# VHH binders against Protein DOG1-like 4 (DOGL4), part 21

Target 1, 232 residues: Protein DOG1-like 4 (DOGL4), of Arabidopsis thaliana (Mouse-ear cress) (q84jc2)
Amino acid sequence: MSKMRNLVEEKFLEFYESWVIQLELYLHQLLIAHNNNTMSETELRHLISKLTTHHKAYYTAKWAAIREDVLAFFGSVWLNPLENACSWLTGWKPSMVFRMVDRLRKSRVVLVEAQVKKLEELRVKTKFDEQKIEREMERYQVAMADRKMVELARLGCHVGGESVMVVEAAVRGLSMGLEKMVKAADCVRLKTLKGILDILTPPQCVEFLAAAATFQVQLRRWGNRRHYVTHS
Short names: E, the ipSAE of ESMFold2; O, the ipSAE of OpenDDE; V2, 0.75 times the mean of E and O plus 0.25 times the DockQ between their complexes.

## First folded at step 15 (VHH; framework vhh_6qgx_2)

Design j01 (at its last look DockQ between E and O 0.01; V2 from the best seeds 0.00; counts 0 for: pae O 12.9 > 2, placed apart)
Fold by OpenDDE, look of step 15:
Structure j01 (fold): chain B 232 residues (1-232), chain A 124 residues (1-124)
Amino acid sequence: as target 1 above (232 residues)
Amino acid sequence: QVQLVESGGGLVQAGGSLRLSCAASGFTFSSYAMAWFRRAPGKEREFVAAISGSGGSTFYTDSVKGRFTISRDHAKNTVSLQMNSLRPEDTAVYYCAARTWTEGSYFDYEYDYWGQGTRVTVSA
């Protein structure tokens, strides 16, 4: 039994499939750059810029879509169950990337003391921002259970005429709160990514972005194999 | 090469004291939070105490608060655990651990380097 998809879901699914394909292409370039020490700093910066632009495009599309239906992203049909299980407020958890950086340090990335300090500061800030959002989300969810969801349940028993309008208004109210939280989370993601890239050297950025992209692509592949999911 | 070497373990009577020490080498000591963990027979490894890279922040598991004190010596690259008023339930192998961040953690999987451990036995 396939879940019914609305127009927003269908459109974003198409977008995301294309976006992931492009990400895989960029990943290939990142890996080449990482394995080839002959690339100039200018070339590396250009590659980094392409990736950052690509990520910005995703959030541009996402924010346009959530204005229409934020609920579509709470149960994203374009993601497999494994990807969804790893999602925090409709995306990757910002603090996770510091673990990635730390793992890179253990392998071959050499960070100077100044970089380590800056990364630690950024980590603390990111964690604080995540917690703040989580507290707000908790508050919002509790409030919904106490009032809005009860109202929706009550009105949902008599679907027709004026009752439908009231239910729609209630859902819109709920959606606005969720949209705000999703945007806040995305801002933390973007700030965190920017912060990391500002601290790392171009070669280190390429390595980090390659690792991040690899994780994303592999997670999708593993999930698809496990659940036999076809998105197109 | 990173090394953590624990010392100071032994047999002590209930109410007694021990001082554990961990000598660290192979990394920038001040950039790493340090911690002590312990594993009692038949139990899982548990957090005991942690100290930040600078030494300015410390925290403890509830059962050792007021009895144990974690400290570090930057000149010697050592972290110590002063254990007072020891109890039989404190019997365990104690491990020194290092985390690549300056902030400590309650979680063992957040630490990157581990010592071999030193055995502490508290008799009734």
Scores: ipSAE 0.000, ipTM 0.264, lowest interface PAE 12.9, mean pLDDT 88
Fold by ESMFold2, look of step 15:
Parts: C-alpha cells; structure tokens; sequence
Structure j01 (fold): chain B 232 residues (1-232), chain A 124 residues (1-124)
C-alpha cells in the first residue's frame, strides 16, 4: 500500500513542477542570448536578474514548507530518484557549482587573471562554509546522541504515554535542528551563486546559467524517463 | 529588550592575555547559545567561539583553539572569553552574540542578538 502524502508534500510537488517549467522557459531565453549577440548589457543583466529571482523564489517556497515539515525534504516526493541522489542537505552541495565553472573554462569561456583569483577565493570560502556545516551537523548529532542515550536508558523501564511524549519531543527537537541546518546550507548555496555571478561578466553569466539550467532540466528528464510509477 | 554589553577589551602585547566579558539581559540566559565573533579592520566578521545554553558544549575556530576558552556564568548572566597567548592576528573588535536556540552555530546569520563590540589590540 502506497504511503499517504500530506498537503505540504502535494503543494510543494505542484510548485516544483511549475518552477521547473518556468526554468525551461528561462533556459530558452538564455540560449537565445548566448547564440546571438543582439542583447545589450542592460538586457543581459535583466535576464540574469530574472534567473536569480527565480532561484530565490525556490528557496522562499522551500523555507516556508520546511517550517511545516522539514523531513519531507529528505527523500522528496517531488524529486525523481536521480535528483534525490544528488542532494546534500536537501540540495546541491554548494561547491559543486564550481565543476560547472571549470567545464566552461575548458571550453569557450575566457577568464582574466583577476576573475580567476576571485573565483578561487570564493571556492575556498565555499568549501570552508561546507566544512563548518558538516562540523555543526556532527556536533548536533553528538549532542542528540548524548541526551538520547540517557533518556532511552531511563525509558527502558517505562511503558505508556510518557514514553511516547518523550519520543515526540525528541523528534520535534531533531526537526528544529534540521530546519536550521537546511537553511544554513541554502544560504551558502545562494551566497555562492551570487558570488559567481558577481565575478563573471554578463555574457559569461549567461553561459554559466544556461549550462546550469540545462543540467538541472536534464536531471529531471533523465530521472523521469527512468522512473516508473505504480498506482493503487 | 534583549541587551548584550561587551567589556574587557584593550591594548596588550603579543603573548599576553585578556578576558572579555559580555553581560546579558532581557532573556532567559540558559535558553540561548552564546558566541563571540570578531572583525579585523577591513575584513569581514568571523566566528571565534560558541557555548551552548547549558554550558556543556563549546567549540572554537581553529586559529584560537587551545588559546581561547569560552565560559558562561548563569548566576551573573555573563559570557566570558579568556584569551591567552595573544597574537597580532587576534587584533579585532570582538562581538558577543546570542542565538534563539540552545546549540551554537559557526554562522553569524544564525544569531539573533548582538552587542556593540569591544576593541582588542595586540601589539607585536
């Protein structure tokens, strides 16, 4: 029997599908801008701003949803299995975007020395922030384990409603901690994205955003073609 | 009316010691994790140390580990930072911060309340 979905999961599934469709439309605009040198710098910056706003809208909706149920984002019903497999703390590992920058550098994007230096500084900062998140998660797990071990030892001789209440409180505490860590990770993701876009020129930003959107759309398409759903 | 007031800053020679203090008021002290951040001239604010609401958990940025000790006194509602073996690189304005959560964080945006800062200058 299929697992029953809640309204948070169904609502975010609808949002995410709409969000990806809009991303595909922006991708078409990015490809036009990339293939044809007809846009002014002002027009390119406007398109880049639309993409930035679109990504921020994703996180705005996500943060509202995780206040209701952060655990829904671990193994999300709105993502296919391939997309879920690429998640680190409910999203792309922040430093992964530098693989995209590296691929662009090896193909057609020419960066000056000042840009290369700034990108390396940002990469180091992003890795450092990732490490801080991982250390914070580890500390949280240790703190929860210490409290939980003492609590579970006392519960080993108990039965009934008090035991359920203690377990429910522990789950609530875990959810609150996970919410804060997911938001921290998302802030690193957004700061890294903005940092890259601030370093790149507008044409370079268009190439980067087009490559990133292409990859994200292809992950969705590849996973959907390989995923089969049984209804009951 | 949450207030955090730092004190104890000053000028000290390299290798010396200082003890910073942060007086907290307007909240239930033991429910909040406390931290110290610092900002050197022309640089961004960075994490130094944090202590949990109970005082049972502490952690530090790598560059100060073994030299700095964070502690809290629930009777006086104060957080202290004992700074030993000071280096010129420790020169900064030090800020006390409080997080509406019992565990600390490395990230400044996780902290809800901030003091005005106390200046520490370490001469070579």
Amino acid sequence: as target 1 above (232 residues)
Amino acid sequence: QVQLVESGGGLVQAGGSLRLSCAASGFTFSSYAMAWFRRAPGKEREFVAAISGSGGSTFYTDSVKGRFTISRDHAKNTVSLQMNSLRPEDTAVYYCAARTWTEGSYFDYEYDYWGQGTRVTVSA
Scores: ipSAE 0.006, ipTM 0.398, lowest interface PAE 11.0, mean pLDDT 80
ESMFold2 (binder alone), look of step 15: mean pLDDT 87; pTM 0.893

Design j02 (at its last look DockQ between E and O 0.02; V2 from the best seeds 0.00; counts 0 for: pae E 12.1 > 2, placed apart)
Fold by ESMFold2, look of step 15:
Structure j02 (fold): chain B 232 residues (1-232), chain A 124 residues (1-124)
Amino acid sequence: as target 1 above (232 residues)
Amino acid sequence: QVQLVESGGGLVQAGGSLRLSCAASGFTFSDYAMAWFRRAPGKEREFVAAISGSGGDTFYTDSVKGRFTISRDHAKNTVSLQMNSLRPEDTAVYYCAARTWTEGSYFDLEYDYWGQGTRVTVSA
């Protein structure tokens, strides 16, 4: 089981490294477009579309990987369900993206009242979806506990290999349920991103995407620095 | 203004057929996956079928596989659900839904737009 988890993680990490490299290239284009305002609206929309497609590709690869082993993306999170009952499924809480929007509103991006209203509506909708996923996770945890206990009790009359089968079935059920919830959380993330880009004008989208890409690239750079420090 | 308008619901006897249609307007139809959900009296809304933006991939809940067929017509901006071999258990209000394209998505919270529903009643 450990070998399959490592293989899935390794393949996804290889994809992720390439994905971030391409994001850095798009960041360069975003910064050129932002700083000099040299691109036409058509060119800006094309660049925005490339960024949207790039983010969708990330989730496509992630979903393929979680079909093979969703627990590889959690590590020890689901070995201690009580300690991690409120943790978010393999990522940042979807609504946290609005912190970046709020930061941009303060300094560089000027939004009209209609845009502010739509963004607030989207924030509320995103939070509602987050809460629905949290409730589904809680219900799933209860259902899995009940199912596992019933199966273990009934199997208690046939100790041995059948006990292993019940545990294996419970693990499969947990994995399938977690896959559904990770996908649901990721869909909220993608829907929220799309919603923000639909509300913002093309120049505002470029500003937002540049800030988001800068943050993502900086997180990778900080991780690489820590790795180098650890091994030097 | 985005609209999804379902039609084609009605009363049908068990074993019969019915075709639901959903007319979409107010967004670029090909950019969205389309789905049908249903809600039986007293139950939560459940997934029935979905079709990708391109129309190349279709997905069905197990209880309707082989009986229902989802299709889309980009020229008319419509999605249809052909329902054959209907059973009393298929009685529900059927909803058309649209979402930004993602492969295999079928949770109802993942859809951006919803129709108001069309009632299908299957008599024994």
Scores: ipSAE 0.000, ipTM 0.308, lowest interface PAE 12.1, mean pLDDT 75
Fold by OpenDDE, look of step 15:
Structure j02 (fold): chain B 232 residues (1-232), chain A 124 residues (1-124)
Amino acid sequence: as target 1 above (232 residues)
Amino acid sequence: QVQLVESGGGLVQAGGSLRLSCAASGFTFSDYAMAWFRRAPGKEREFVAAISGSGGDTFYTDSVKGRFTISRDHAKNTVSLQMNSLRPEDTAVYYCAARTWTEGSYFDLEYDYWGQGTRVTVSA
């Protein structure tokens, strides 16, 4: 019952498995740092830098992959059903991270008024950007149904020759649109993450990143236990 | 065309002072946070100091606090790093960096433009 995988899926699956393993290692370090008040600010910054670099690597790989086959990311075989269910345009929903920050504030993180104000401004901007992307996606999906998908359905009934070329061209057009959407979403993710890290102090950044990484790792673990997903 | 050009580096004795300058061009200077990074031989590039677009906010790595001062001149589109009480461990190539956000960052990944660097050597 396993979905047939193409070359892009296989390659990214391998990458992602390795990437997640490394994330877990970093998570461990983040947790140690969080529980160890003796770490210097320099050390904390170094750790944060490692995480940011790690995330950058993910998007670098992702963007390379989506150039080849963006459709692979709309049915991500490297994710379990729970992870997929929590995905917004092939990744985490940017506005979700503010909920994490709110949770941290309620627990042990003390933010000064200036930080709270900046976070709220960022939240508003992030939400606006999300909505804009969603509207564009809706428009795109409707347009696809009216034009491209109908054309594909019609031409797909014929074998070989010019019809195949037309279908391929149509699929490329669709893919380019989707790629644009995915990149736009990723930009919002990156901007949001960047914004949060700019507002928080190094110790707060470590706590936030630990929470985010924990959520990601646990979501994967919970999903895997429920559905027994084999990635390799 | 964006350009960052560092100057002011050189050889100085321990306890001495240097003032680095970075001339920025090709972008709206006030919209960018500016920073100094440094790379010592055999080490990774590290954050030194940053200043917000407005110049109202500055922050430093711990090892230079109280010794280094970052400032900017909007009229001249320059950012400076006054380095006092220099130590041998301050020996490095110092890089000027610009970030499209008005707020500074500790992380080199957050900066969009970089200078070629100026060498600072502090002798014992």
Scores: ipSAE 0.040, ipTM 0.325, lowest interface PAE 5.9, mean pLDDT 88
ESMFold2 (binder alone), look of step 15: mean pLDDT 84; pTM 0.858

Design j03 (at its last look DockQ between E and O 0.02; V2 from the best seeds 0.00; counts 0 for: pae E 17.9 > 2, placed apart)
Fold by OpenDDE, look of step 15:
Structure j03 (fold): chain B 232 residues (1-232), chain A 124 residues (1-124)
Amino acid sequence: as target 1 above (232 residues)
Amino acid sequence: QVQLVESGGGLVQAGGSLRLSCAASGFTFSDYAMAWFRRAPGKEREFVAAISGSGGYTFYTDSVKGRFTISRDHAKNTVSLQMNSLRPEDTAVYYCAARTWTEGSYFDSLYDYWGQGTRVTVSA
């Protein structure tokens, strides 16, 4: 009993599958870099740049897709149930990455006081931005329940003619609001990622990116084993 | 064999300047971050400054910011610490240290190689 997929879902599924494969390749390189004492700063920066470019490519594709059907991302068929359960507004929660940094600090990454201070400032800012988006989402959801959903329910009982047009317009309005919120969330993600990478040294960036990529890849693997999800 | 040899220490009056130098040999200099540490009488060794392998990244302990500058010369395999506006509290033995890129840390325990140190005394 698989969910019916629309064209946007199918296309993005294909994209994401390829994107994840490439991520795994980059992860391999990151791990090699982490264990290789002979890599220069230039080489590390190049590797970091490849990863950042790869992430930017994801959001480029995502934003193109959400313009067509943002609702597809609220039931992401390209993700397994475990991945979906860990999603915040169609992606990773920005504040989560600071937990990764904290874990690295406890293990092998040593930060100077200035870095710690900057990371804390970034953490506070990130949390503030998340809360702002959550409040907006809550307001939007309440508004939907009060007007749009009632209207859709009423009109949905009469299929055809003018009723169909009104329903479509209502859905478009809802989608526009959701798209705005998703984009806002993505901006916070990108800003947070950039902020962290700007604070960390190249070797630290490699460790952080390796940890993040590992988490993402493993989460997918664990979820797929549990639910036998096929994406092709 | 790996060697780090510090020089440039001495006696200086408060407000004066010194330039410490560390000559490195026995390893690929550009693959290592370099750092200065110091140990004052009766105190533990503390971080002072560090510079990345390429020289493009530097960081300092708060007490020396604006007064000390770390630099490196790849042609000579040396790392230097320019110390300006010296204070009596800067009196210490200063040590040069080296660490690999992937092993980089601000903690002294994670550095691979150390010099014997050079004494800096700042009089009031």
Scores: ipSAE 0.000, ipTM 0.249, lowest interface PAE 13.8, mean pLDDT 88
Fold by ESMFold2, look of step 15:
Structure j03 (fold): chain B 232 residues (1-232), chain A 124 residues (1-124)
Amino acid sequence: as target 1 above (232 residues)
Amino acid sequence: QVQLVESGGGLVQAGGSLRLSCAASGFTFSDYAMAWFRRAPGKEREFVAAISGSGGYTFYTDSVKGRFTISRDHAKNTVSLQMNSLRPEDTAVYYCAARTWTEGSYFDSLYDYWGQGTRVTVSA
């Protein structure tokens, strides 16, 4: 029972491909800034601002699309299988970003103790927010299962139009709940990103953004190559 | 099976020194950051010192800087805490902890494995 791509999915797929291409162009600029190491602070802040705006643009487009069809983002058609396997509530788990920070500390970025303390406070806050979202999702899933069980038991006495309306209401409730959960997760992602960029100095922000962009571009390239080779 | 076993605790006079050791087993030692925490009577567990998986980065709570030194021995899978110039306020049960990432943390909630603790008593 294959599902055909709808207009919401088609439009977002086109946006996403363009968004990744632009991310690759920003990656080039980040690598030049890293290698040259002579970019002025004004130039660095401008580049950081452009990357931040680019990420916000992704979420702006995503939130408009999930209002129309949130289920399109679970098992997303525009993501290759590797990208889908790494998704948590339609994106990277917010706290995973700290693994990237940790790797930078090993090789490229020297952090002072005050920055380390602030980053760990942010990691704790992010983990707390993640756990809150997971608890709310768990309660929502239990409530939906209980409601479905009750309504399906009642269906044994009703075979017609009332059963259709109950099913439609359950589907709308699921969709609204999922939209709420996805937006909550995305807000944690954005707050965590902003928090990291606020703690790091501008040169450190450039290193972080370059690593993040490199990882995302490589994940897509690897996933597409594997998928294409397997298919062909 | 992951195990952390502390040793080296005891009674020491103020101004003295003590060396704690933590033997680690059941995981790839260099993949994990290691830390020491302590719990004084009637207080919550607090951070003392951490060392990265590589050993390249160490950091300390302010009250022990310059007095305590954390180190690790990859051949023996041990982490040590050299405690010099001990004060009565250093009296606590000291815990060894391991974190699944290579960077240490100030926050105990981010550590995955814990030892049973070793008691350090510093008399005035």
Scores: ipSAE 0.000, ipTM 0.142, lowest interface PAE 17.9, mean pLDDT 77
ESMFold2 (binder alone), look of step 15: mean pLDDT 87; pTM 0.892

Design j04 (at its last look DockQ between E and O 0.07; V2 from the best seeds 0.00; counts 0 for: pae E 13.7 > 2, placed apart)
Fold by ESMFold2, look of step 15:
Structure j04 (fold): chain B 232 residues (1-232), chain A 124 residues (1-124)
Amino acid sequence: as target 1 above (232 residues)
Amino acid sequence: QVQLVESGGGLVQAGGSLRLSCAASGFTFSDYAMAWFRRAPGKEREFVAAISRSGGDTFYTDSVKGRFTISRDHAKNTVSLQMNSLRPEDTAVYYCAARTWEEGSYFDYEYDYWGQGTRVTVSA
């Protein structure tokens, strides 16, 4: 087939569209919970669990897709330009979420000293994990460049099927390394989100999740509006 | 072929101790962070303890802190879990896991290799 787009990209686009629609429905429930002072703690925990499960479902689908073709997630066609500009290793930067927590602290969300201390410790660990991923990626890229440079020099003395096998092996090595790095970044994202939800009380979690969902939905809407206008 | 083989499980009364061991083969042991997970009947698999590639960093789930100790032995290619002051709620199948990353992880889906598990039963 002559069309560049592959099956993995098309299947994940379908999933992502439905996933965002469901997120919008959960956002509506979060906003109701935020405005309803009579919801029980059990009801709040149930809603928080639904949001947590929804976010895990995104990564479950993503990891299945990157197993098939990790390169599909670099320059993703299903993310509009604004959503892509917010990407860090095929997703949001884990430490960015603390800016949202900081905004909630400046509003009507009041945190006790113990929560503030735990959030600061989590912020430091999240930043540390981010830096470790960045250093590992740098080492991986250097190792790949060094191996490729040496093999290209050796290949300069040879022509034929051996060079094709070397290129195929390098591509497999790159894909395996990128899959590992993407999964590592996603796990930092999930660990950070779980950590925040464990520190906050259920009403505070609803506020946080509502803010996060609002941001994601607005980014999608603004990006889609720009894309639609450009397309005419 | 990469293998993780757990041993040391069994029946023990509450308050007793067990030492679990996991023998690693088919890979360079020092390149892996190691962890123990457990699954109680009818429950989801949960994190127990992890140890970094070097052995310098350990962390534990709250319910086992002060009672369980994870360690690794690079000479024997083993990771161990010393389990003291055992309680009936510690009854589970315990799994050894390995990941190709500097630190361990709380999340089971980050681990590349898993053992078949060893059963620990703690009687009242």
Scores: ipSAE 0.000, ipTM 0.205, lowest interface PAE 13.7, mean pLDDT 76
Fold by OpenDDE, look of step 15:
Structure j04 (fold): chain B 232 residues (1-232), chain A 124 residues (1-124)
Amino acid sequence: as target 1 above (232 residues)
Amino acid sequence: QVQLVESGGGLVQAGGSLRLSCAASGFTFSDYAMAWFRRAPGKEREFVAAISRSGGDTFYTDSVKGRFTISRDHAKNTVSLQMNSLRPEDTAVYYCAARTWEEGSYFDYEYDYWGQGTRVTVSA
C-alpha cells in the first residue's frame, strides 16, 4: 500500500539520506584508521569526536521532528522493511551494542579487567532502563482498547466539525505521550553510547564505531536489495 | 504496603487558593514520577500536573497552566499541588499518582499507584 507522506516525513527523509551519506564517509575514515596503526591518539580522538557529533546531530533533528509528528517515526518511511523490523522504539535497541562489543572481544579487542567490569555494570543499567521502557510501551499497547481510545474510534466514525476537533485533540494528547517515551528511549541510547566510549580506549572506540557503522550501512544495503525502496 | 494519602482539599471561593499534599509510603519515593489527576462530577478522570523523579521537569494541563504548581519534597516523601486563582470548573476529587518512569505522563494507565483522593469544591 502506498502511503501519502506528510511534510515531516518528507523533510526527515531528505535529512536522513544526507545523514547516511555522511555516515558512510565517516565509516571509510574509521576503517582507514582501524587498519592503519600509525594514527596518533589525537587524530583518533578527533575522528571519534566527529562521529559523536554526527550522532548528536541526528537526535537533534529527530527531536525537532517528533515535536511536530512523533507518529511519523513509528512507521519510518525513510527506512526499508528490514531496517524497520530491526527497530526498537524508533531506533536501535540499546542492549544490542553490548553484543557487538562482545563480538569484538572474541575477535581481536583486548579489554582489561577494569574495562570488563565497567561494561558489565553499564550493561545491567542499560538493560534495566530498557525493560522499564518496554513495560511502558506494553501499557500503551494494552491500553489501546481502553475507554478513551474506544471513544476516539467512535468519534472517528462520525463526520462533523466538532467531532473532528475532538479527535484531533485526542490524537495530539496521545502523540505527546509517545514523544516523551521516544525521548526517554533515545536518552538511553545516548547514555549507553557515551558510556561505552568512555570505557574504551581511542583505538577501541574507533573499532567499535566502525563495527557499528558497518552494521548500520550494511543493514540498509541488504534491506534495499531485498526490498526495492525508493526514498526520493 | 504502598500508600498515597492526599490532604488539603476543602471548600473555597472562586479566586481563592488551596494547597494539596500527598504523602507517599511503602515504596522508594525517589524512584517514581508523581502526578495529580482530578475527576469532576459526571466527567472522566483527567490529567492535571506531573513532576519527574528528580523534580527537574514539570508539565500541566492547559486549563491550569499559570495557576497551579506541582512540587515534591524528597525528604518528606511528599508531592504538593499549589492551586491559585481557583475556578468553579476546578471542582473535583483530586488524586495523587505515582509511576516508575522518570517522567510523568498525561495518561492515567501509565501510573502504578493511586491515592483515594481529596475533594476540592470551588464556589462561584
Scores: ipSAE 0.035, ipTM 0.305, lowest interface PAE 3.7, mean pLDDT 88
ESMFold2 (binder alone), look of step 15: mean pLDDT 89; pTM 0.907

Design j05 (at its last look DockQ between E and O 0.01; V2 from the best seeds 0.00; counts 0 for: pae E 16.7 > 2, placed apart)
Fold by OpenDDE, look of step 15:
Structure j05 (fold): chain B 232 residues (1-232), chain A 124 residues (1-124)
Amino acid sequence: as target 1 above (232 residues)
Amino acid sequence: QVQLVESGGGLVQAGGSLRLSCAASGFTFSSYAMAWFRRAPGKEREFVAAISGSGGYTFYTDSVKGRFTISRDHAKNTVSLQMNSLRPEDTAVYYCAARTWTEGSYFDWEYDYWGQGTRVTVSA
């Protein structure tokens, strides 16, 4: 099924494709650093910084785009169905990264007690923040169903002229609420990522970022194989 | 086979104390975070307390802070919940839970093994 794309969708699709390509390049560097263990701490920190900067660039672009059309991100045409299925409020679920850390601990990552404690605290905080956002989103959605959507449906019965303008204004109001939710979710993502990176050592950070990037890239690849998706 | 067996529940008057115990078997005890959950009549299961694998980190739900204490004995493979200053609202079936990671969690879906529960009734 083909979906009509607006200008915001087209622009962000192009951006995202480029962004993912760059992520794959960084992933390659992360894997080299992790597997060979030949890089100095300074070099590792530099690599980590490049990745964090890359992620910041994504959110900068995202936030610019959502100001124009936040609705585009609730049907992200630049993602395949598998990626969309794994999406929480237009992105990765923050609490997921702790499971990644746990997985790493089962392999080679050894955390000291102080790190474990900090991660536990961060995990709790992150999950509470997620739940708060979910509650707000639920409240918003219920409110929409009870008031805004009924109003829009009512107004939609009148085609043309002033009625159309009123409907557009109502949709803008709804979009503004959604934008707030998306931004709140993104803040939790960024805080969680920052928190993890602050707790881990540089070698551990590289391993974590490699795992996260691998998951993201592979999810995209698996989804694309399962569902024919063209983004060009 | 993993087993969690709770004990220590019963009837107690408001202001009284109880000590719940959970005996664990079938897994490496120190590698698992342990927790207590409870389900009151007509309510959903809620988090009470958790302790990390090493025992070095504990946390509690707000309503029991200062009254309940979670601890673990590695020699006996047991986790305990000392409940002081009990209130009628503490009445519930209390469940012991184990997580396959050393870190605890507030959320029941992150725990892998559960006991059958022990009933605690606090009378006014």
Scores: ipSAE 0.000, ipTM 0.265, lowest interface PAE 12.6, mean pLDDT 88
Fold by ESMFold2, look of step 15:
Structure j05 (fold): chain B 232 residues (1-232), chain A 124 residues (1-124)
Amino acid sequence: as target 1 above (232 residues)
Amino acid sequence: QVQLVESGGGLVQAGGSLRLSCAASGFTFSSYAMAWFRRAPGKEREFVAAISGSGGYTFYTDSVKGRFTISRDHAKNTVSLQMNSLRPEDTAVYYCAARTWTEGSYFDWEYDYWGQGTRVTVSA
C-alpha cells in the first residue's frame, strides 16, 4: 500500500532520521563514559548537557512542525508501527520513564534516601499531570465527536459553500486544540526528564541516559524489522 | 540472494588516497542504508561512514571526518568510500554493510548484510 506524504511529513522524516543517528553517536559516548573510571564530573556534566540539548532540539523542531500540521504527529510517518503504538500523545509516556529508573536501581544504581524521596515526589507529580492531560484529551475527544456529528448533519442538510467553511473552521479548531494538548504533554516530558537528571548524580545520569537511548534505538530496530518484512 | 562485494583495497603510502567500492545485488538498493566499517589488527570492528537509502544523509566517525567521503550510485548499485590523506592508523580490513531500513546506524548489529572485506594497508 503506497504512502502519501505532505511537505511537513517529508521534512520531519529527514530531520528525525538525522536526529536518531546523532542520538546513536551520543549513546556511544555515554557507553564509553560508563566504562571510563577517569572521567571528571565536569566531563560527565558536559556529556549530559549534550544529551539534554539534543532532546531540546527535537522539541524545538517538533513545535515548529506542529504549528504547520499537528495531525502529522498522530500516526507519524517517520515512526514505525511499533513506535507509533507505544506513543502517548505523540511521544513517550512520562510515567513510564520511572520504570526504567526502577530497573536501574535493582541492577546497578544505588540511590540514597534523599534521592529516593525526591524521585517518588516527582513520580507522583508526573502521574498527576499525565492524568490531568488524559482527562482533558477525553473531554476533547467527546467534543470532537459531537462537532463531527453536527458537521455531518449540516452537510446532509446543506448543499455547498457554507458547509465547506464550517468544515474548515472545525478542522482548524481541532488542530489548535490538539496543538495545545501535544505541547502540554511535551512540557510534562521535559519537566520529568529535567527532574530526574537534577536528582541523579552525574554518573547515575549517564547510566539513565544510556538506558533511555538504548531503549529508543532498540524499539526502532524491532519495529523497523517488522515493517519491512512479511510477517511469518 | 543479497551480495555485497568490496574492492579497491591495497597498499598505499601515508598521505595517499584510495577509493573503495561495494557492489550490491539481490535487493532494492535505494531502500537500504549502506555503511563502511573497519577492523584494524588487534582491535574491534568500528564504524567508519554511513549513507541513507535515499542518499540524503551521510555521517562519519570523528577520526575520518574531512578525509573520507561516502557516496552511492543508484544506477550502478554501488557504494563508494573515497579515502584521502591516509594515515597508518587507517590500516584495516574495510567492510561494506547494508541495513534493511533506510536510515544508517553507528552500530554494527543494526546491519543485516556484510561483505567479506577488502584490506587497506597504509605504510609510513
Scores: ipSAE 0.000, ipTM 0.195, lowest interface PAE 16.7, mean pLDDT 81
ESMFold2 (binder alone), look of step 15: mean pLDDT 88; pTM 0.898

